# Designs tried in a protein design chat: miniprotein binders against q5gan3. Part 17

Target 1, 136 residues: q5gan3
Amino acid sequence: MDIKMQIGSRNFYTLSIDYPRVNYPKGFRGYCNGLMSYMRGKMQNSDCPKIHYVIHAPWKAIQKFCKYSDSFCENYNEYCTLTQDSLPITVCSLSHQQPPTSCYYNSTLTNQKLYLLCSRKYEADPIGIAGLYSGI
Short names: E, the ipSAE of ESMFold2; O, the ipSAE of OpenDDE; V2, 0.75 times the mean of E and O plus 0.25 times the DockQ between their complexes.

## First folded at step 13 (miniprotein)

Design v1 (at its last look DockQ between E and O 0.89; V2 from the best seeds 0.72)
Fold by ESMFold2, look of step 13:
Structure v1 (fold): chain B 136 residues (1-136), chain A 103 residues (1-103)
Amino acid sequence: as target 1 above (136 residues)
Amino acid sequence: GTGSPEFLKIWGELSFWYGRLEDAVRMFTEAISLWPDDARLYSDRAEVLMEQGEFERALQDAETAVRLQPEWPKAHLRLAEALEEKGRHEEAEKARQRAEELS
């Protein structure tokens, strides 16, 4: 999981929260291929990120989960919490069935609990996603 | 349709990169309706409008971006570009100088 792109309140808010889910124009081979192309272009990074999550819920609702942070995750140097409720999310994952350098993404819309990273500094605002809860 | 202003901006930029100028203007316009005080959105729409040849509208948006964020170098560069398209070269040079001073 590429945590480097998912740490930081600004990047998380701007790249991982899409509510209501945008009614995007056609011609980009789908939601994830368009979004991931944007991210590569904006970050001036030809690397194809392995995975990216987008939450389709209001920012205020997501902020509230970090009020209930229950541990400090040393590997991320941030607090973390499992969300109390499942959230509608799009999972953009690099296609296993094509060369990794093709940067083709599968798009999966699902409803799952997830592990949020919560800022030590930004009034406990969410700053990233460590992963999905495997039991849903 | 609607969406979050940040994602409307994302898809506006993406549409512009792909030459889909009508879609880009629509996405930025929807984002502006939600966040009318975000200078970035006016600067972005001005760029697309200039590509469309809509120079007066582009100038209006560039002026709005400068008004909203007078210390933002890109806003002044966008203004300079729009002024050049309108043949207002002395004003364009002043805007470029302002952007350089703010960098």
Scores: ipSAE 0.592, ipTM 0.793, lowest interface PAE 1.3, mean pLDDT 85
Fold by OpenDDE base, look of step 13:
Structure v1 (fold): chain B 136 residues (1-136), chain A 103 residues (1-103)
Amino acid sequence: as target 1 above (136 residues)
Amino acid sequence: GTGSPEFLKIWGELSFWYGRLEDAVRMFTEAISLWPDDARLYSDRAEVLMEQGEFERALQDAETAVRLQPEWPKAHLRLAEALEEKGRHEEAEKARQRAEELS
């Protein structure tokens, strides 16, 4: 489910690229709770995605990483590449403690390298994020 | 303002969903400042304005949306809604008809 939600260049651009990071209205229960609420509403999906990534860097800068994909991610059936640079990222992670009627998320802002999914091997567009680089 | 137009739009829509109309208008306004030619943003703001009872401003936005993207049926429907609230029923009907033609 999470994989499908992040596939597609347009969808990725729309839902995973926020640059500069938006100053969302006060009163929402955090960046990720708001964003994920929106996503669930738009997708009309009652399920709670486990994780969602938002990159706070220019699209063109991110796109450059998909100029050449150095690997193939079998789980996604897509080419993927590790970004050379760390990027500012908001990680939306599903909380272990859930209220009965909604999905609650933790928001973590970090700077990390990440594994981008690319639309093809060369001269591709980013279409998703496979995960963050853990250094191992 | 800060944020991508896409995410400003997202938070605008989200704000609207939660009845935070002033926040929604603000978000869409900021988005429009970045993407002044995006008919969708005007249409969205118009919808919020309609909910606020700001029918004149909604009409202006709807007209702008139609101007920017005249081939977009939804723009005409939004215009029709705004016109109806202004009591301009004949013009509203024409707008609805145009929307149908484009559909």
Scores: ipSAE 0.732, ipTM 0.882, lowest interface PAE 0.5, mean pLDDT 93
ESMFold2 (binder alone), look of step 13: mean pLDDT 90; pTM 0.906

Design v2 (at its last look DockQ between E and O 0.57; V2 from the best seeds 0.00; counts 0 for: pae E 1.7 > 1.5)
Fold by OpenDDE base, look of step 13:
Structure v2 (fold): chain B 136 residues (1-136), chain A 103 residues (1-103)
Amino acid sequence: as target 1 above (136 residues)
Amino acid sequence: GSGKPEFLKIWGELSFWYGRLEDAVRMFTEAISLWPDDARLYSDRAEVLMEQGEFERALQDAETAVRLQPEWPKAHLRLAEALEEKGRHEEAEKARQRAEELS
């Protein structure tokens, strides 16, 4: 496996999978504010990502979706697949109102199908989320 | 458990950053229960414990971290810090020297 893919999978697992969903300490300004602050620090990126997804399902269950990728997401230049099942997901969305020195996020817990990015076409590992399924 | 070890670690670190030391210890403790062989968690908890003035417990965690990852320089530095607070200066110096050797 390509090093880039390994890193992607590791980062995805670390930052986008939380099962069961952690009970963060009372008094924090929300699930996503904490997580995104950490993420920005680790990535040494001062920019505020607009959106981030966290899946609350076992890693092995998520991996099964990447057993076969039936699509290719050109924008990401990666194989992708729509999950057959809805998954519990926390959506971290950047607030429209931002203080000048920090990134504030809204946390939304939902159950949605999502488009997973997979490391390859077959027997792959999840490496990202392209978006949530909104229907056709 | 109430979360993935990685996220428990994250929230432990966040708690520590925000001065919520008790929460940090709790989070790291839970993470350790899931990852009992992760030296980083012990080192992190040791750091929090140091801040709390719990030097004996910090020392124990630091020693555990060194045992688990003897080749990890930071583990030895953490041990040195804990030893210093216990007044064990000579042993602390040895720990620092070991950290230097591994760096």
Scores: ipSAE 0.295, ipTM 0.661, lowest interface PAE 1.2, mean pLDDT 90
Fold by ESMFold2, look of step 13:
Structure v2 (fold): chain B 136 residues (1-136), chain A 103 residues (1-103)
Amino acid sequence: as target 1 above (136 residues)
Amino acid sequence: GSGKPEFLKIWGELSFWYGRLEDAVRMFTEAISLWPDDARLYSDRAEVLMEQGEFERALQDAETAVRLQPEWPKAHLRLAEALEEKGRHEEAEKARQRAEELS
């Protein structure tokens, strides 16, 4: 369910790329709580997504990872690639310490490689994030 | 363009939804400094300024939105709203008619 938030037709660029990272106003219980409430309001969706990733890198740099992808990920019915470089990422994750209906999110800033989903059209734009690279 | 102006717009809208009008104006103003030719940003800031009672500033922004995107119905509706607040009713009706013609 949560992965669907990362595979929208044009929502990925708008909601998953924040570069340079915004200096957001105080009073929203942090970056992730503010952003996730905006996303729920715009999508008119009452569900609290379990996870959302935001990449803090230039769009052109991210696009390059998908332009040369030749791997197909059957579970997503999309092409995919592991980014060659680590990227600065904010991970917004639904808190387990509060009721799920509260939609409270923990925010983690990290630098990791990630699995990009790339449009089925050859050399097309990134359309989602399948996950973070877990290797050492 | 980068994604930063789009995120400034997101936080401007979020701030407006939460009634944080000063934050909303600041976010849209910063976005405009990066993308001065984006009519959407001027229309958004005009809406916040009208809620603040800053009607002359709202009118200026609505006029800018129309200038940047003269075939955008929403820009003309924003202009009509600002003109009404200024008591310029005939001009407001003209702007509403223009928006209808463009829909």
Scores: ipSAE 0.539, ipTM 0.769, lowest interface PAE 1.7, mean pLDDT 84
ESMFold2 (binder alone), look of step 13: mean pLDDT 90; pTM 0.901

Design v3 (at its last look DockQ between E and O 0.55; V2 from the best seeds 0.54)
Fold by OpenDDE base, look of step 13:
Structure v3 (fold): chain B 136 residues (1-136), chain A 103 residues (1-103)
Amino acid sequence: as target 1 above (136 residues)
Amino acid sequence: GNGKPEFLKIWGELSFWYGRLEDAVRMFTEAISLWPDDARLYSDRAEVLMEQGEFERALQDAETAVRLQPEWPKAHLRLAEALEEKGRHEEAEKARQRAEELS
């Protein structure tokens, strides 16, 4: 497997899978503010990502969705698939009102289908989320 | 149970960054319960314990980290730090030397 794919899968697992959803210490300014602060610190990036998704389901269950991908997400230049099942997801969305020195996020817990990025067309590993399914 | 070890580690580190040392220790402890062989978790907890002034417990964790990953230079450095706080300067120096050898 390609190193890039391995890194992608590892990063995805680390930062976008939280099962069961962690019980973080009381007093923090929300789930996403903590998580995104950590991400920015680790990535040494001062930029504020607009959106981040965290899935609260077992890794093995998520892997099954990438067994057969039926689509290609051109924007990501990766294969992708719509999950057959709705998954519990925390959506971290950047607030429109930002202080000059930090990134603040809104945390939304939802249950939705999502477009999962897969490392390849068949027998692949999840490497990202392209977005949430909003219906037809 | 709580979240997966990775996120427990994340929130442990976050807690530590924000000076919430007791929370950090708790989070790392829970992570260790899930990953008992992860030397880095012990090293992380040791660092928090050092900040709390819990030098004996920090030493124990540092020793555990070294035992689990003897080839990891940082483990030896953490051990050296803990040893220094305990006044065990000669042993601390040996630990630092070992860290250098592995680097």
Scores: ipSAE 0.466, ipTM 0.769, lowest interface PAE 0.9, mean pLDDT 91
Fold by ESMFold2, look of step 13:
Structure v3 (fold): chain B 136 residues (1-136), chain A 103 residues (1-103)
Amino acid sequence: as target 1 above (136 residues)
Amino acid sequence: GNGKPEFLKIWGELSFWYGRLEDAVRMFTEAISLWPDDARLYSDRAEVLMEQGEFERALQDAETAVRLQPEWPKAHLRLAEALEEKGRHEEAEKARQRAEELS
C-alpha cells in the first residue's frame, strides 16, 4: 500500500524529490510529520502510510539511472535498477512508539544507494523507490 | 541551479492550511525565485496575500498569473478577488465571466 503511493510518474516527481531540501518552517513536528500530513490531506486518506522516501538530488541526476533497467522487480510489477551512487534521502517511517491512528513519523536523513523503479526497460522515467541498499 | 519548486509549494500550502501566513508567503516567494514563470505559484501567493489584507501585492501576483497562463480559469478568479478588494468591481465581474468562459 505504502509502495503504491510512491509509484507513478506524477506522484514520484512531486512527492519524492525535494532538491535542494526545503528549509521547512518549524511548528509541524518535523519534516516528515508535515509532509505526510500534506499527503493525507491532498489524498483525503485517513490511513497512515508506513513509509515514504524523499530523494534530495537534482531530477536530471535521478533520471539517468533509468536509462537502462537491468532487472524486473516482481513484487512491484515494474522494472528496477540499483543506483550506481549513494543519494541523500529522508526516510519518513511510521512510529511504533505512538498509537497507529496518530500518524506520527520518524524522520531519518541518510546517504544510501537505492532500488529505483523505472517505467520501462530502456530510456524510462523514474516512478518510485523499491527500497534502500544496505549491502547485507 | 537544478532546484525544483514543488516542495516549497507543498510547505507553502501546508503553512497556509495552518494559518501560518508569513511562512506561506516566504515559501511561495522562494519557489517563485526558482521558477519565475510558473503561474500556479503566483496564484498561490496571491491567495495568501489576500488573507493577509495585502491587496495591492495580491493584485500584482494575480495579474502575473493571468499573464503567464491566460487560459487558466483559476488565475482569472484570483484576479477578480483582488480587484474586488481594490474597489474595481466592474473589472472583477469581467474577470469572473472570463473564468466561467474558460471552464
Scores: ipSAE 0.598, ipTM 0.800, lowest interface PAE 1.3, mean pLDDT 86
ESMFold2 (binder alone), look of step 13: mean pLDDT 90; pTM 0.902

Design v4 (at its last look DockQ between E and O 0.04; V2 from the best seeds 0.00; counts 0 for: placed apart)
Fold by ESMFold2, look of step 13:
Structure v4 (fold): chain B 136 residues (1-136), chain A 103 residues (1-103)
Amino acid sequence: as target 1 above (136 residues)
Amino acid sequence: KDGSPEFLKIWGELSFWYGRLEDAVRMFTEAISLWPDDARLYSDRAEVLMEQGEFERALQDAETAVRLQPEWPKAHLRLAEALEEKGRHEEAEKARQRAEELS
């Protein structure tokens, strides 16, 4: 998914924070296939984003990680921080086992630290996810 | 509430797009039970109820959305749609005019 679509503050809150994790209806080929279909339809975008992250934690807890960030991620032109704790997340990743036009996604629920993108403004809110922490 | 209705709303909308009207109503109803003051959820459920032909229930939800956010144009448009389905054409036109004034 384009970084612009991932780091919009409204879109990040509404599309990347699912808490408590929804008990969704059956028949959408799973959590990620349903969610990614919604995102494409809402944004009228035929591209199949390669990856999308969903955090299953309260927004206020996530906001706290950005309050003390002073690290700058030049690749994103935003401040960033590594979360001090692992967070429950769902990783929606585009499958390579299906035709590219199918937009089929694998869903992985995991607990990991992650890099949050934080608005450049003072005491900034989270606006996106740069990636997952690669531990030893 | 520590959480939010956003993903319940997402799956309600997705269900509606796929024509799964009962699932859509269930998702919005669950969201309303937990966040009863969110006008968006009533507007969404009213739309699905109208597709089901449940026009009186849709009207009640549209009226609730207007009460909760009386300056929200979409709530008045939803009310107009429900009024039109009930044959209340003059009231529907007034609601449409109100929505235009608020736009």
Scores: ipSAE 0.693, ipTM 0.842, lowest interface PAE 0.8, mean pLDDT 85
Fold by OpenDDE base, look of step 13:
Parts: sequence; structure tokens; C-alpha cells
Structure v4 (fold): chain B 136 residues (1-136), chain A 103 residues (1-103)
Amino acid sequence: as target 1 above (136 residues)
Amino acid sequence: KDGSPEFLKIWGELSFWYGRLEDAVRMFTEAISLWPDDARLYSDRAEVLMEQGEFERALQDAETAVRLQPEWPKAHLRLAEALEEKGRHEEAEKARQRAEELS
């Protein structure tokens, strides 16, 4: 496996999978606020991403979806596939109602199919999320 | 890397989300000691100070952020917020206008 793909898979595992979903203590100011801060720290990037997806399913279960990629996502220059099953997902969206100095996010928990980016066409590893099946 | 300004900034943010405002201020203060010219750190600390009701200190940090990074819209917005809490409405409006111009 290409080192770039390995890094991509590792980053995906670290940043886009939270299983089981962490439960923050009462009073915590939102799931995504904590998670996105953590992510920004891992990436050493202080910028606020506009949207981020987190899957709450085992890594092995998600890997199975990349055993065969049925399409190629040109905009990502990567193979991609639509998951056969809906997965529990948290959507972290940057708040735009008030200008955040610290990245403030809205958290939406949902069950949806999603488009996975895969490291290659066959027997691949997930390396990213292109979007949700619902189009959000 | 645990002592890097970036790490301290993130830990400060996490502390803020956990409601540990004193810890957040401490983390940002330590980060500022390492990166004294980073306007973002002053702006972040100002946000925490605003939450604590420390409006004068927040205003000072916001002014510092604007001074260090005058082209940064968020710095002006934070300044506007601090000015509003001080009852300086006209100056706050000017700060908001400047932020809009830079956006």
C-alpha cells in the first residue's frame, strides 16, 4: 500500500470514526465542539472546517464497504462507493449565525448512507467521506 | 509537542467547551507566552474572558488582537463585542463596519 494511502486511512480512522460514540459529561458545550477541537489539534490546523462527518461504527464494518468500489469520484481523484447500509453519523457543521472566534459547531446525529472514499478499487481501506446519500 | 502553542491552544479550547474557563485562560496565557505576536490567541482568550464577565480584560486582549492583525475580520468582531459590554456602542459599530469591509 502506498504511504499516502496508509496515512489517509490512519487519519480517517482517527478523525472520522468514533465508536462507540463518546458521551461527554453534562454541561459540555456540544459533541462537535469537542471533537473538532481535537481534530484540529491532531491536524495542527487552527482553521475551522465548514463540515465534518463522524461515523459511529466499528472500523472493520466500515472496511467491508471498500472491498469493492463501484465508482470514481473525479473531484477527489479517488475511488468511492455508496454504503449499502445506513450508518449512525454525526454531522458537524460550522455555525454561521454568529461569527465564531473559536470554532463553534452544530451537532446533528443521523442514520444515513454515505459515500466513502476508498484507497483503491478492490480490497481497499476507507480514507474519507465524500458526502451523505441525502445530499447534505 | 504537548507544550507547543498549538497544543496549548487546542487544550484551551477543549477546556472552554468543558466549562473550565480558568483552565482555558491559563492555557491561552501560556500559549501567548510562547507566541506573543499571535493575534488568534488573544482573540481566543478574550472570548473566554467575555464568558467569565471579565470585560475589561477581554477588551484589552481584543485591542491587542486588532493591533497585531488589523486585516483580520474576527479581531474586529471580538473588539466590537467587548466594546458593547463596556457601553461603547458607537465604537463597537465602527469595529463591526471594519470587520465587514475586510470580509
Scores: ipSAE 0.327, ipTM 0.669, lowest interface PAE 1.1, mean pLDDT 90
ESMFold2 (binder alone), look of step 13: mean pLDDT 86; pTM 0.840

Design v5 (at its last look DockQ between E and O 0.60; V2 from the best seeds 0.00; counts 0 for: pae E 1.7 > 1.5)
Fold by ESMFold2, look of step 13:
Structure v5 (fold): chain B 136 residues (1-136), chain A 103 residues (1-103)
Amino acid sequence: as target 1 above (136 residues)
Amino acid sequence: GSGSPEFLYIWGELSFWYGRLEDAVRMFTEAISLWPDDARLYSDRAEVLMEQGEFERALQDAETAVRLQPEWPKAYLRLAEALEEKGRHEEAEKEYQRAEELS
């Protein structure tokens, strides 16, 4: 469910782009616990994904990064690109301080460059996130 | 832009699932302001309004959902449910039958 669940057509657009970041209601133990609970319910799957990324930038700006993609990522059978700029991102990561089946998530808001997966079609759209840029 | 209406919808459904009815209505109302032609949003807000006992507002939203997507069975179910709560039973039965016919 990790990387494969984070790539694809409609799921990336609907589950990984939140701009402007929603002012969500209190009482869900944070952004990530609420969001990941929703995702599990919609997928009718008891697995707790290890990681999920949400970008807080306009879709059109994200689309432009894939216009410049020039690498093919064989592990994903898709084109990929490192974004030219850092983006505001929420990282939802499964906590190791509770049993994995508890599905408790840490929420980290960060500003980082990331590796986008870009559809192989002409003038590709972003379809997933392979990871974050770790620096030099 | 995109992303914000989809996440407003997500948090609306999540709020409703947890019984947070006022939050759900607020989230769906904000989503509707961005996507006024999405029948799904009106159908979902109608369901929350029904739980709140706001039957006239629920009826108006259900009618809007049917107008926006007249081949969608769920919209007619919402309309029938709202009509039932207002005591308009014969009209409700007609809309239940319409939903069944669209299956």
Scores: ipSAE 0.514, ipTM 0.770, lowest interface PAE 1.7, mean pLDDT 84
Fold by OpenDDE base, look of step 13:
Structure v5 (fold): chain B 136 residues (1-136), chain A 103 residues (1-103)
Amino acid sequence: as target 1 above (136 residues)
Amino acid sequence: GSGSPEFLYIWGELSFWYGRLEDAVRMFTEAISLWPDDARLYSDRAEVLMEQGEFERALQDAETAVRLQPEWPKAYLRLAEALEEKGRHEEAEKEYQRAEELS
């Protein structure tokens, strides 16, 4: 695995896996506002990402989904797979109503299957989320 | 406890950024319980503790960070800062020098 994939996996692990879901301090403007504030700070990016996903399941359990990638996501130029199981997920979505100085996000906790991006076709590491599965 | 160590760290940092020092210490403490050998966590907690005026505890954490990662320049910087807060300026200077040597 090359450096790019390693970094991707590390970033994914750090920013998209929270198990069990952390109890953030009271008084913050929500789970996603906090997380995205941190992310923007660390990335030194003033832009507001439109959407971010956080999975609340063990890393090893998520890794198992990338043992075999059954698809290739052209938009990402990465292998991807649909998780067989639904996972607890927090969806951070950029609000249409923005304060003048910061990004504001809505936090939605759901349980859904998702499309994982995998570092390679076989025996891979998760490196991202392409989206949520809306079907049954 | 609850939360991944990384997210505990994140919320520790956030708490610190927003001046919620007690929450930050709590988060870092919990993270340390999961990552007892992570020098970064001790160094970060030390920074929060210094902001609280808890200089002795900060010094202890800084010393722990140095012990865990003796090749890490930032650990020595934090130790130097903690020593400075305690008025131990000569010792702090030595640690600043060590940080420079490792850089």
Scores: ipSAE 0.542, ipTM 0.817, lowest interface PAE 0.7, mean pLDDT 92
ESMFold2 (binder alone), look of step 13: mean pLDDT 89; pTM 0.891

Design v6 (at its last look DockQ between E and O 0.07; V2 from the best seeds 0.00; counts 0 for: pae O 4.6 > 1.5, placed apart)
Fold by OpenDDE base, look of step 13:
Structure v6 (fold): chain B 136 residues (1-136), chain A 103 residues (1-103)
Amino acid sequence: as target 1 above (136 residues)
Amino acid sequence: GSGSPEFFKIWGELSFWYGRLEDAVRMFTEAISLWPDDARLYSDRAEVLMEQGEFERALQDAETAVRLQPEWPQAHLRLAEALEEKGRHEEAEKARQRAEELS
């Protein structure tokens, strides 16, 4: 397996999969803030990403969606597929109000289909999320 | 996964770095519940508590850290800091000396 694919899959698992969704102490407001800070640190990127998705489903279940990719996402230069099922997802969205030295995020829990990026066309691993399905 | 003790620790640290002190305390508390014998977690929580002005609680955590890892110099330094804020200067000096001896 290509190193890029391995890294992608590992990062995806670490940063975009949280199952079961962790229960934080009452009053904690740092789910997305903490996750995004961790991500930024790991990626060595000080920029504030506008949006990030976290899936709350088993890895193996998500992996099954990449068994066959019927689409290609040009913007990512990766194979991608629309999940057949809606998944519980936390959406981390960058707040309009930002402190000067950090990235502040809002957390939204939802159930939606999503476009997964897959490491290859067949028998692939999820390596990213291109976006949520909005309907057609 | 993101719900592991390691994540609680990391997120606690990051929260502290970004000035989210209450969140940091909560994250370290959660991490401690999962790793009750990890001296560093107590030390880290103590640091956050110090920033909050919670000196008594910080002292308790620092003492716990020293108890769990008496050979760890940083634990003694954290204890010294907490003792200083409590006005216990002589004991703080002893803690600093111990930290130096272990370094």
Scores: ipSAE 0.020, ipTM 0.293, lowest interface PAE 4.6, mean pLDDT 86
Fold by ESMFold2, look of step 13:
Structure v6 (fold): chain B 136 residues (1-136), chain A 103 residues (1-103)
Amino acid sequence: as target 1 above (136 residues)
Amino acid sequence: GSGSPEFFKIWGELSFWYGRLEDAVRMFTEAISLWPDDARLYSDRAEVLMEQGEFERALQDAETAVRLQPEWPQAHLRLAEALEEKGRHEEAEKARQRAEELS
């Protein structure tokens, strides 16, 4: 579920890049709950995605990481790269303290390196995030 | 520019879905400030302005959307809606015909 919402350069650009970070209107139970409700409505999907990542950096800077893709990520059938720099991101994660059907999300703003998915087909543009760097 | 209007547009649409028209106009206005040549943003703001009864402002935005993307059918439909609200029925019909030709 987690990766289908992030596949494709256009969907990734429109749903995962927020720069400069929007000063969003109040009343939606916070950034992630508002964003995730929009995504569910737009996709006409009752599923509550377990996780969604939003990068707060310029698109052109993110594109440059895929310019030097070094690895093939078999699980996604796409090239991938670990970003050289940590990036400011918001992690929207489905809450474990609420019933899963509530679609309630926790929001975490952090700076981490990311595993970006880079398209095989479209100028190696970024099309998704496979995960965050684990330094262990 | 280095900024993206997409999240301002997202929050504008979300606000509109919830009937929060003032917030929707503000978000689309912020999106336009980041990307002033995106016809869809003017069409979106015009729709919200019409819901607010701000027909003069809605017409201006609909006209801008048509100027930026004259072959986009939805821009002409938005223009027709705004013209109808202003009582300019012949012009509204021509705009609807243009949208049909472009479909």
Scores: ipSAE 0.629, ipTM 0.805, lowest interface PAE 1.0, mean pLDDT 85
ESMFold2 (binder alone), look of step 13: mean pLDDT 90; pTM 0.901

## First folded at step 14 (miniprotein)

Design w1 (at its last look DockQ between E and O 0.70; V2 from the best seeds 0.00; counts 0 for: pTM E .777 < .8)
Fold by ESMFold2, look of step 14:
Structure w1 (fold): chain B 136 residues (1-136), chain A 109 residues (1-109)
Amino acid sequence: as target 1 above (136 residues)
Amino acid sequence: GSGSPEFLKIWGELSFWYGRLEDAVRMFTEAISLWLKEGDPELEARLYSDRAEVLMEQGEFERALQDAETAVRLQPEWPKAHLRLAEALEEKGRHEEAEKARQRAEELS
């Protein structure tokens, strides 16, 4: 029994919330390359996820946004909400400047509002990020 | 704060996978220090078990045994903790105790 395979909110909590942001060891070609290598090893696959978001805010604050979610997102079959405030985040995005099989990631630290996915079960806990608010 | 305990554990595991044993011990040690404030013995036991594994790779068998014993104390029903203890006991030449720990792990599985 792998608890992470059965519960989406635990994976989101453990892989997408880093507060305060870790002072990571060098030698992994940066924050995102290290983190994405860990995620690939954990899933035992060779694909390269195109994007991953990490929020640098306390879990309790993130949970609060989902308690007042204002929409149901049919594409995800989950509740969703746009966060009321901008949050500090690291965006790990797959680089196109390297061969696709290299799985090389750019790391961008930004402050933006997020579209959170909130579980229709598990007391509306955050379970994912649908995207960043761009205003476009 | 020097990071979240969860992410410190991630970077400890990643460091270990890449053979960077000193970084792995450092990351797990810092994660353990932070978890002591949170009082979550399940997560703390996992960190001690992880550090014991790295210490055994370093040949630090007495320290590994101490960490494995701590993991069992924190989570006596966790089979992996007993397997870690067995590994450390075996490296110390305490083979009968190691076999008992392996049997306990099997019973819990």
Scores: ipSAE 0.542, ipTM 0.793, lowest interface PAE 1.2, mean pLDDT 83
Fold by OpenDDE base, look of step 14:
Structure w1 (fold): chain B 136 residues (1-136), chain A 109 residues (1-109)
Amino acid sequence: as target 1 above (136 residues)
Amino acid sequence: GSGSPEFLKIWGELSFWYGRLEDAVRMFTEAISLWLKEGDPELEARLYSDRAEVLMEQGEFERALQDAETAVRLQPEWPKAHLRLAEALEEKGRHEEAEKARQRAEELS
């Protein structure tokens, strides 16, 4: 998976937890285009991340999944767990067709289990998403 | 749903970047009024500071000043809060106080 991991619980919360899902102003080219435009602007990075996930569930609910991590994701060098429950998620995926001057993203709202990265094995904080279970 | 405070802030800032000042003010206001988390004065200060910036662009200097003062109160050790306060004070013709605010910002930097 080509996923840019958000390091740290605060960064994860800031960029990947939107509950309830924000009603953004009309005129923007979709949820993900707006969000990813913001991210690129703040990071001053012209690169287009391939994928980004936003969870629309309470932080406390998400934290519960990191009380116990059932596995270790070696690729990320972090503990991880598959969420027992499906969560409402917006998937921001980079389009195959890109405008010359910007990154264009498709926004997909779905309910799926996900692989959550945790700060440690027990009583940890969510710090990222490794991917979706049986998802894109 | 209205969104999390952080995402309301995101879209507020984004709106501001694209010149949508009314949308920006609305988003920041919603973030402040509906979703402020107790115990996070940093985020709260940032929201007030950001709204102040938008209000400055709208010529709403009195409201901007109020927001800037709030930001300073919440985060007195944050240089940017003092700079925002200085800007608002200048627009209100309070030059001496503005200078003091700038000096404080410099001391904290």
Scores: ipSAE 0.689, ipTM 0.876, lowest interface PAE 0.6, mean pLDDT 91
ESMFold2 (binder alone), look of step 14: mean pLDDT 86; pTM 0.847

